# VHH binders against q9p4d8: the designs that were tried, part 7

Target 1, 280 residues: q9p4d8
Amino acid sequence: MDFMKPETVLDLGNIRDALVRMEDTIIFNFIERSQFYASPSVYKVNQFPIPNFDGSFLDWLLSQHERIHSQVRRYDAPDEVPFFPNVLEKTFLPKINYPSVLASYADEINVNKEILKIYTSEIVPGIAAGSGEQEDNLGSCAMADIECLQSLSRRIHFGRFVAEAKFISEGDKIVDLIKKRDVEGIEALITNAEVEKRILDRLLEKGRAYGTDPTLKFTQHIQSKVKPEVIVKIYKDFVIPLTKKVEVDYLLRRLEDEEDDDATQKSGGYVDRFLSSGLY
Short names: E, the ipSAE of ESMFold2; O, the ipSAE of OpenDDE; V2, 0.75 times the mean of E and O plus 0.25 times the DockQ between their complexes.

## First folded at step 1 (VHH)

Design v11 (framework vhh_vobarilizumab_d1)
Fold by ESMFold2-Fast, scan of step 1:
Structure v11 (fold): chain B 280 residues (1-280), chain A 122 residues (1-122)
Amino acid sequence: as target 1 above (280 residues)
Amino acid sequence: EVQLVESGGGLVQPGGSLRLSCAASGFTVSSNYMAWYRQAPGKGRELVAGITSGGSTSYADSVKGRFTISRDNAKNTLYLQMNSLRPEDTAVYYCAKYDEGFYDLSTEFDYWGQGTLVTVSS
């Protein structure tokens, strides 16, 4: 996949390969986060007296991280979606003019608030080494959180590319559902239960392989750093559903960019079907 | 039953052409994403070309401009026209079917054929 070459971005095989790679990144980031206790103080609003900021320690650190990275073009890349778009600054590096691959409103499809809420309330308790505080590891803990959040965001919002590829390949089916605002119909169209089961089975095996410490070969029992079933549960309950939400939200608006072209093409298509039916 | 059978491989000199065929049974080629993959000895498999149910095509950078993927709906057959063949195109070529109904494209293709060997050498 090359974002300078749109045809490689919307290639189904390349999209699949990118999603599989992002799966590995998420698992490894969870393993890194799992070395620290939950440290709930990191996520509590106004827990620390941060000058000129209202929010949690994680909110502040993540926003600073995004402010710095925007200055080196991170958010010019079409696959990066910021948690705090209002803190982004102009890059001091030369501009890269990526060809437009996604719809004009793509940057408005952003479920990062939901990701952040789920991460702190559901994911952290599931993967952390313990439920208490580790005051001496606060910064390291929050940096591991940032890596988890950014990889989750990238994976979930990659659904925009999946949705665009499907719109191009299956436009006629999707267009009818969009016009009816049929959320359940769109979700059914993009869902395959057997494929989802295969993804979850693959995650279980990766979780077992990646989460097990190979240096414990002399012990009678080998323990995983993160329970594989927790990784599967996170994907089943949050990653997959949020990816579907991104795809549905993207598709529901897709005709905004096709207003003139869609009207012309649908008029022609309807006329062609009407005339070929022998009713005229 | 779902079945894919590749044919058309063989020995060809550099600069030559071959057309691979993939005969499908048990499903309709025009209603599924179809792709050609290849695997050279000692290397991993590589996506060569794909075609969506809607007819949109995609190609690996290494074959763009030289290979063309197409299908014949009446014959329920997928094709790969290979022109200007190079020694590095030597591989076993596989036909694959993928259900376009699933949401995140993170799985491999559901069905693979037996493969057909293409050797580009003098």
Scores: ipSAE 0.000, ipTM 0.255, lowest interface PAE 11.3, mean pLDDT 82

Design v12 (framework vhh_vobarilizumab_d1; at its last look DockQ between E and O 0.01; V2 from the best seeds 0.00; counts 0 for: pae E 15.3 > 2, placed apart)
Fold by OpenDDE, look of step 2:
Structure v12 (fold): chain B 280 residues (1-280), chain A 121 residues (1-121)
Amino acid sequence: as target 1 above (280 residues)
Amino acid sequence: EVQLVESGGGLVQPGGSLRLSCAASGSIFSDYAMAWYRQAPGKGRELVAGITSGGSTSYADSVKGRFTISRDNAKNTLYLQMNSLRPEDTAVYYCAAGTYDWEEGYSMDYWGQGTLVTVSS
């Protein structure tokens, strides 16, 4: 997706393609993470004596990564949302002026805390090589976790783009729901059971296909790969619901910007495509 | 090391309710998956309900819809709300702490002493 071309960003086909590509990334990252044990110590607060830091080893490492990444404009990108916004630094690179596609408050939509919690408590146990500690690979484990977390974050927060596209497409129906603050109604409107089924079916197939890939980056030892059913379950139980949450949160505030901008009657054509494309 | 102490067991009539508690000490309670097991006379120990560190719950088919497992991390306490009790629910109930993974399920490392629940008219 090219964020410098605003006319393409909310295209349903492009959104779908982006989401599909993100599936590949997530599955790959899960496979990489599956090389390592669950290693609960990585997620325990103050388990290690990290100087001037209160948190887990993962928290520390992730925050340091984000600090570095911020300086190279990662979080200037509209589709990137940090876990630790407070550690971000200014970039020394030339500023990229992305056109505004999302609502003004889009950067305030952040469910990374929930993602992190679910990842460490629910997802890791499902994808890890085994339960217990692996002291010799704590760093590698955490690095793999960061890749998983960042890819999940991007996928889930991409719901903002989906929400914006749906808002433009649905028109009066969604506006009425928003005005009523009808969360259940909004959720129902943005939910397509058939699309969800397709996503899950696709993931199952991808999981099967990718599970045969012998390419392991960190170890050549034969370890259990992530089961396709686990991937499907993760999407069903966490990724899709959290994405919906992001969409709902985004939509509930969407009229805040319209009250300021009378003019952008952008025409209703995108909703039918979104519903038909199964993209959320 | 984690110490677990169950409480709340007793005699109850069929159709009645009981709430079990399990107090945990010694380690970070929030890091553990927790579970309730039970052992009836002459039977083996069986999983009744489990809860992950993240709060996901699972139940045996025999108790589904009647029992609710919950945890309070601030109090380091695990609960089992038992409703619509039946004579077949009579057992010693054990609290357990350990790990959970989606492939192997619950692996318990620590156990309480158990509390007796008797359902009888």
Scores: ipSAE 0.010, ipTM 0.266, lowest interface PAE 10.4, mean pLDDT 88
Fold by ESMFold2-Fast, scan of step 1:
Structure v12 (fold): chain B 280 residues (1-280), chain A 121 residues (1-121)
Amino acid sequence: as target 1 above (280 residues)
Amino acid sequence: EVQLVESGGGLVQPGGSLRLSCAASGSIFSDYAMAWYRQAPGKGRELVAGITSGGSTSYADSVKGRFTISRDNAKNTLYLQMNSLRPEDTAVYYCAAGTYDWEEGYSMDYWGQGTLVTVSS
């Protein structure tokens, strides 16, 4: 996948490979976060007296990270979605003009507020080493949180590319549902229970493999750093459902960019049926 | 429900070209994802190229830039244009029909009998 080459972005094999690769990053980041206690103080609003800031320690640190990273073009990339879009600064690097592959409103599809809420209330308690405070590690803990949040955000919002590819592949069927504003019908069309089961089985296997040190199989500490079942539960309960929400929200608005004559064509973008079919 | 018949195989010299065709009969061709697989003697079957019902394509790394998959829904026919053929492309080529899921890829329910492609001097 190359965001400078639109035909590679909506290639179904490349999308699948990217999603499978993102599983590795998420599992790795969960393992890193798991070395620290839950540390509820990190997430509590106004727990620390941060000058001219109203929010949590994590909110502040993440916003500062996004401000700095925007200056080096991180959020100019089509697959990065900021948690605090209002703090982003102009890049001091030369501008990269990525071709448009998604609908004009794609940047308005943002579920990061929901991701942040689920992360702090459900994910952290499930993966942390303990439930209490760990004052001496607040900064390291919050840095691990940022890596988890950014990888979850990227994976979940990658649903926009999945939705666009599905719209192009199955446009006529999806168009009818969009015109009827049939949320349940769209969700059913994009859901494959057997595929979801295979994803969860793969995650269980990866969780066991990545979280367990094979050189320690004869010691007292023969267990995964993060319970593989917890990784599966997080994906089943949050990652997959939020990705579906992103896809549904994207698809419901998709006809806004279409020509009156052919809803399966991408009227405002570079990619069309001839390029995607390999006839070009 | 779907019957698939391949044609266009044969003997060709290295660097040559062949176009394979797969005629589908029975059910609604346009509703299926279609793919070309190949199997060399003593080796497993591998995906060469696939195309979804909507026209999105995918290719094995070994054939990218050399092979082009396409479909004609009006004629119920799938094509594989093979250029710059190499001896290692020698195999029986199978046409297949089924479904495509973006996470798992191609899941094929119907298969043709295969057509032999031999690339040698």
Scores: ipSAE 0.005, ipTM 0.382, lowest interface PAE 10.5, mean pLDDT 84
Fold by ESMFold2, look of step 2:
Structure v12 (fold): chain B 280 residues (1-280), chain A 121 residues (1-121)
Amino acid sequence: as target 1 above (280 residues)
Amino acid sequence: EVQLVESGGGLVQPGGSLRLSCAASGSIFSDYAMAWYRQAPGKGRELVAGITSGGSTSYADSVKGRFTISRDNAKNTLYLQMNSLRPEDTAVYYCAAGTYDWEEGYSMDYWGQGTLVTVSS
C-alpha cells in the first residue's frame, strides 16, 4: 500500500496482504530471538549503570533507536507507533505530509506499554532458548528484542486501519453502537471466531516452515527454534486481543471527527475525507 | 435467503470490454459485502474484486487498473466493468454475497451459478 494514496490504504486486499506480511516478519523475528536465553538482566530496571537514565537496558536501547529514527521521519508515517513518545525529536529532513486516512486521534491509540510488558514477561520466556543469562551477548539479544517489539507494535496498531475499514463497510450499524457506547456490541461486530481459527491454523503451519531455516543472523544455539504452538498461543492470548482493543478504542472515538449533525453519515464521510485531503 | 443471477458474459476479442451484472433478490442487498470470483477450466476459484456494504473496493493484482467493481443498492445489482481483456481472463465468473472480515477479507455465503467470459486467443 502507498500512504500517499488513501485509496490504496483503504483497499481491503491491501490491508489483508499487509497483515499477512507482518505475520511473517513477527515469526522470523521470534526465531532470531530464540537463539538467546531469556537473559532477564536485559529487562531489569537499573540493572546496569546507564548514565542519566532510569529503566532497563532494553528500555534505554529502544528509546535511543526511536530518538534517532524520529529525526529521519520514521514516526511521521501513519503505521509507525513509538514505545517512547517522550524521546521523539523533530526531523531535520523535509516533512512528508501524508493524506489523512485515519481519524485525528489515531496517534493517541497506543498500547505499546502493554506490548512491552507482555513481551518481557510472557513472550520472551516462551521463545527463548532457555532460562538464564548470556552475559557476552546482551547487546545482540536486545537488538533482537527491538525487532520483535517493533514488528509486534506495527501489527497490533494496524488495527486502527482495520477499524477504519470496518467503520466504512458497516457504517450505519457501527455508528449506532458508538452512540450507545456499546463496547460489547462493537467487539462482537469486529470478532469472527471462525476466521480467527483459520489464522491460528495458518500460524501453526508457518511456524513449522520457518523453524527449518538454516540461515540465522546470530550464531547462538544452532538447533534452537521456536515451537509453532508457542507462536499460536502468543497470537491467541496477546496479539489478537490487543489488536481488538486497538480497534475498539479507535471506533469508540470515531465520531469525534464528525460534526454532531452529520454523525450518521457513512460513505459520504469517507469521500469527503478523501476530497478534503487534497490528494484526490 | 439471497438469490444471485449473473449476466453479461460472452465472447470478446483481446483488448475488448464486457460489463457483468449480478441481480440479487430475496434479501436486503445493501447489508451485504459483494464480490466477483472466477474459475478457469481446471483451476481453483479466485477472488477478482470485492466491494463492501459501504462501498470500499479491492481487486486482485491481476486485474487492478482494468476491472472496476460497483454496486447499485437501489436496483439490487452488482456490476463488474472489465476493460483491456486478456486471454488469461477467460473463466466462469461468479457473483457472491457475504460479509467482510479483517482476517479473511470476504466471507461469502451466497453464490450465483456463473456467467462464461471467453477472450479469444
Scores: ipSAE 0.000, ipTM 0.261, lowest interface PAE 15.3, mean pLDDT 82
ESMFold2 (binder alone), look of step 2: mean pLDDT 84; pTM 0.842

Design v2 (framework vhh_vobarilizumab_d1)
Fold by ESMFold2-Fast, scan of step 1:
Structure v2 (fold): chain B 280 residues (1-280), chain A 120 residues (1-120)
Amino acid sequence: as target 1 above (280 residues)
Amino acid sequence: EVQLVESGGGLVQPGGSLRLSCAASGFTVSSNYMAWYRQAPGKGRELVAGIYSGGSTSYADSVKGRFTISRDNAKNTLYLQMNSLRPEDTAVYYCARDTEYWGSDYFDYWGQGTLVTVSS
């Protein structure tokens, strides 16, 4: 997948491979976060007297991180979605002009607020080493949180590429559902229960492999850094459903970039649009 | 305390203009998706215009080219400039704060509404 080559970005096989690779990053980030206690003070609004900021310690640190990273082109990449888009600064590095592969409103599809809420209320309690505070490591804990949040955001918002690729390949069916504003019909069309089962099965195996301490002596019971079943539950309950929400929200607006005549174009004609974009 | 207060509604003749204001308190408009909805007699609420935290805007097809949504971050106020008004624009207009960045129809807070009547 090369973001400078639109045809590689919207290839469903390449998208699948990217999503499979992102599983590894998420699991490794969960393992890193699992070394710290839950530390609820990190997430509590007004717990610390932060100058000119109304929010949690994590909200502040994440927003500062995003401000710095925007200056080195992180959010110029089409697959990066900020939690605080209003804090982004202009890059001081030479600009990279990525071809546009998504609809004009793609940057407006952002479920990061829901990701943040689920992360602090559901995910952290499930993966943390224990409950309560860890005074000595609040900053390190919050840095691990940022890595988890950013990898979750990237994975979930990758649904925009999935949705665009499906619109191109299945345009006739999707266009009809969009015109009818049939949310349930769109969700059914983009859902594949067999694929979802395979994702969950693979995650269970990866969780067992990556979450187990390889130096543990086999005369003891095997201990995992993060329970594999918790990783599966997080994907089943949050990652997959939020990815579907991103896809549905993206598709419902997709005809805004099309005139009526163009929007009724048969499947295959959408693909020709990319090949004739003037990039070759 | 979170509060949204609309103003600027009234009676106007077809082809006229009105500017609606929505004064916000207890939160920052630039950090949220903000929207204008309207409800005509016998109809459900209809999204008219929205502005995302990053400044991007969206409009209903019926008002594109005639209405402009904007905000003044220093005054923490949202505006709707309505030009070339038509009788079918007659409705109660509501200011809404959406705590969801993607412009969901689920809003934490709504104003009380301001009536706009377009009639001769």
Scores: ipSAE 0.000, ipTM 0.110, lowest interface PAE 18.1, mean pLDDT 81

Design v3 (framework vhh_vobarilizumab_d1)
Fold by ESMFold2-Fast, scan of step 1:
Structure v3 (fold): chain B 280 residues (1-280), chain A 120 residues (1-120)
Amino acid sequence: as target 1 above (280 residues)
Amino acid sequence: EVQLVESGGGLVQPGGSLRLSCAASGSIFSINAMAWYRQAPGKGRELVAGITSGGSTSYADSVKGRFTISRDNAKNTLYLQMNSLRPEDTAVYYCAADYEWGTSDLYDYWGQGTLVTVSS
């Protein structure tokens, strides 16, 4: 996949390969976070005396990271979605002219508030080394949180590319459902239980492989860094459902870019539109 | 359990023709969409042509007018007729099939690939 080459971005095989690769990043970030206790003080609003700031320690640190990274074009990239869009600053680097592959409203599809809530309330307790505080490691803990959050955000919001590819491939059925505002119908159309089972099975295997130190296999102290079943549960309960929400929200608005057109064309017509417009 | 088996690849001279076939077997579900992808040495995978269950087709600009995708739904077989072949068409060609679009994995099934070499 190359965001400078539109034909590679909406290639279904390339999207799948990217999603599979992102599993590795998420699992390794969970493993890094797992070395620290839950440290609930990191996530409490007004817990620390941060000058002129009302949010949590994590909120402050993440917002500062996003402010800095916006200045080096991070959020100009099509696959990056900020947690705090209001703190972003203008880049001082020359523009990169990324071809438009997503709908005009793509940047408005943002579930990061839900991701942040789920991460702090469900994911952290599931992967942390213990439930208490680690005062000496709060900064390292929060840095690991940021890596987890940003990788989850990229993975979940990648659903926009999935949705666009499906709209192009299945446009006739999707258009009918969009016109009817049939949320359940769209969700059913984009859902494949066998594919989801394969994702979960693969994650279980990766969690076993990455999370266990093989040199300790003959001792009573053999311990997974993160329980593989916890990784599977996080994907089943949160990653997959939020990706699906991103896809549904994206698709419900997709005809806005087709204003004044009678959108009764077949799915093949939408695929042809992409191939001819982007590649010209 | 679904198996996709490609055939028809080989060596051909520039300007020649080849017909690729992909047989799908073992499916207990109807196939929704099928496609041909290719991967040339040193390049990423790219979509060559796609076809829906209803017969609607799409093509990459580089092959439009030269390649024709078709399917036989009764036999669960996908075809790619490649005419006026060029050296830059040299690649491993993959058959892909989908029963329904999954949330994170888009094509459910892939073949092992068949090599097409266009050389003088």
Scores: ipSAE 0.000, ipTM 0.139, lowest interface PAE 18.6, mean pLDDT 81

Design v4 (framework vhh_vobarilizumab_d1)
Fold by ESMFold2-Fast, scan of step 1:
Structure v4 (fold): chain B 280 residues (1-280), chain A 119 residues (1-119)
Amino acid sequence: as target 1 above (280 residues)
Amino acid sequence: EVQLVESGGGLVQPGGSLRLSCAASGFTFSDYAMAWYRQAPGKGRELVAGIISGGSTSYADSVKGRFTISRDNAKNTLYLQMNSLRPEDTAVYYCTAEDYYGFSEYDYWGQGTLVTVSS
């Protein structure tokens, strides 16, 4: 995948390879976070007296990380979506002007608030070593949280590239549903049960392999750092549904862009294919 | 360039058997979910059987117990063993390879192979 070459970005095989690789990052980050207790004080607003900041310790630390990362060109990449876009600074590295592959409103498709909520309320309790506070490790805990959040954000918002690729390749039915504002119809079209099953099966295998000593995997006394079933549940209940939400939200607005003429031409191609099949 | 080439179709009497093959090229076969679809004249395409990269299989209720889907990753080949064939199994059978987040159940389609079950 080369973001300077739009055709490689919207290639489904390249998208698949990127998504499969992002699974490894997410599992690794969950394993790192699993070393620490849940530590709810990290997520409570105004728990600590942070100078000139109203919010949680995690909100502050994540915003500082994003400020630093913006300076090294992280958010120049089209696949990175910040949690706090208002804190981003100018990069000191030479600018890269990536060709536009997504619709003009792509940067407005942002579910990071939902990701934060789900992460703190559902994911952390599922992967943490135990409930309660671990006062001496709050910074290390929050650092692991940031890695989890940023990898989840990148994976979920990658749905924008999936949606654009599908709009280009399968536009006829999508255009009709967008014109009708048929949210349920769009969701049905982008839902693939066999793909979801394959993702979940692969995650179960990776979770078992990465979380345990391979030589001990046949004993009943092995303890994984994170239960593989928990990783599968997180993807089934949150990652996949949020990715679908990103795709639906992106597609519903797709005809607002200056590419309306392109969408019409895609639809025409479908009719030509249908007629060439001998149906008239 | 992704290519899927089906073979093994033909005329068979009710109760007979056929084995369909699908030769795949142009992609990393072992990483893809694969499936067989069929289309009878004047009808839409219907999923017959699917197999994911890990080997788990699924079947349409109409073929459960009669058909078996399998794959040989070393040969980049998908198979469909069809037993106890019935006239209603008459259709063009399509091999398909599924990529991530396809609109249809599967993203790539072969040209098809005709199966006719008749005396």
Scores: ipSAE 0.000, ipTM 0.185, lowest interface PAE 14.8, mean pLDDT 81

Design v5 (framework vhh_vobarilizumab_d1)
Fold by ESMFold2-Fast, scan of step 1:
Structure v5 (fold): chain B 280 residues (1-280), chain A 121 residues (1-121)
Amino acid sequence: as target 1 above (280 residues)
Amino acid sequence: EVQLVESGGGLVQPGGSLRLSCAASGFTFSSYDMAWYRQAPGKGRELVAGITSGGSTSYADSVKGRFTISRDNAKNTLYLQMNSLRPEDTAVYYCAKLGDEYWDSSGYDYWGQGTLVTVSS
């Protein structure tokens, strides 16, 4: 996938390869975060006296990282979605003008507030080494949180590219549902319970393969790694549902960019629509 | 359970012809749109030709008039007839099953291991 070449971005094989790669990144980031206790002080508003800032230590650190990274073009990339869009600064590097491949409102589809809430309330307790504080490691803990959050954000918001590819290939079916504002119908159309079960089974195997070292020995304390079942639960309960929300929200607005109803009048099957789009 | 087995690749001189076959099993072949993709060394995957469950066909501009996709539902087999082959057609060719309606996951489309086509003198 090359964001300078639109035909590679909505290619089904490239999308699949990106999703598989992002699964690996998320699992490894969870393993890194699992080294630290939950450290609830990191997420508590006003726990530390941060000058000129209202929020948690994590909110502050993440916003500072986003401010710095925006200056080196991170958020010019179409697959990066900031948690704090209002802190972004102008880049000092030469601008990269990526061709538009998503709808005009794509940057308004942002579920990062939901991701942050779920991460701190559900994910961290499930993967952390313990429920207490590690006062000497708060910064390292928060850095691991940032890596987890950014990889989750990228994976979940990648649903925009999935939704656009689906609209191109299945436009006639989707357009009818969009016109009716049929959220349940759109969700049903993009959902297959058997396929989801196969994805979860694959994640279980990855979690076992990446999380288990047969040469591990016991020390005074048993090393805590992320349980494969916890990774599966996080995907089932949060990653997949939030990705669907992104896809549904994207699709509901997709006709805003249409100057006419040509998509509803397309003849031929899935591959005919895909080839005629020029984005394969 | 879904299996796609490509065959028919090989070495051919420019201007020659090859016929690729894809034997499908583990699903109701006649109900799905099918496609041929190709991937040249160091390049991304390119959609070459597609055929719907109803038999409608479509082709990439680079192969129009030279390649013909077809299917035999009684034999659960997909074909690609390649004529007037050029060195730039050199690639591994993959058979793909499309048409499932779940898009927010990996592994949604199925394809086989591929068959190598080399066009050179």
Scores: ipSAE 0.000, ipTM 0.270, lowest interface PAE 12.8, mean pLDDT 81

Design v6 (framework vhh_vobarilizumab_d1)
Fold by ESMFold2-Fast, scan of step 1:
Structure v6 (fold): chain B 280 residues (1-280), chain A 121 residues (1-121)
Amino acid sequence: as target 1 above (280 residues)
Amino acid sequence: EVQLVESGGGLVQPGGSLRLSCAASGSTFSSYAMAWYRQAPGKGRELVAGIYSGGSTSYADSVKGRFTISRDNAKNTLYLQMNSLRPEDTAVYYCAAYPEDSFGWYEFDYWGQGTLVTVSS
């Protein structure tokens, strides 16, 4: 998939390949995070006296990360969704203007607040090496958290591309459900239980393969491994449901762009009159 | 799937030697990674030495240069040669077997009942 070539972005095979590859990134990031204890102080609001900031250590570090990365075009990419959109700064590199593939409101579909909450309350306790604090590793721990959060965000919000592809391929059925505001009907239409089973089975196999390092098994300094069952549980309970939420939220608004097209056709003469009058 | 029986423990003087054996039955020994653990009174179980199915070995820092782990796949037996024994080596020694599985964080750990090693004058 090439975001400069729209025909490659909504290709179902390319979308599937991207989702499969994202599994590897998420699993490897979980393994990196698993080196460290849970360190709950990282996630507590106002635990550290950070000047001119109200929030957790992780909130601050992630927001600074996003501020810096926005300046080097990270968020020009259509598959990147910021946790703190209000901190993004203007890029000092020449702007890349990707062709529009998603609906005009795509950037407003953002479940990162839910991702952050689930990550700190459910995911970290499941993958961390222990439940306590590691004062000398707080920064390294938080850096691993950022990589986990950004990869989860990218995977979950990729549901926007899945939703657009489904709208294009099955438009008539989806349009009827959108007009009726039938949330349950839309969710049923986009759900494929057999595909979900294949995803979970593949994750279990990958978790087993990647989480086992036989060369380190008998060393005195062996790090805790991530249980494959925990990776599967995270996908089943959080990644897949949040991806569905993104798809439903995207689809419920999809006719807004169709309505705007109709309005444009009806109002063409007004634009011409305004320009010809010398008024702006 | 694997039954493990340790032997060779006993009383030995400081500086002495002992050879522990672990006989395995009930499965394909040659495909298993094997290890020796020990547990002294009031302490948790600690890894002493490990050997992979391919023959690669690993040792705890406290026993490096003194202990040698080896295996005989034809006899389904694991060995621990203990030289230059010290009072702090006194413990119950356990044999453990782990299937080498490319798909698994699953450790189907099989353990023996242990053999007592006492190092005293």
Scores: ipSAE 0.000, ipTM 0.164, lowest interface PAE 17.6, mean pLDDT 81

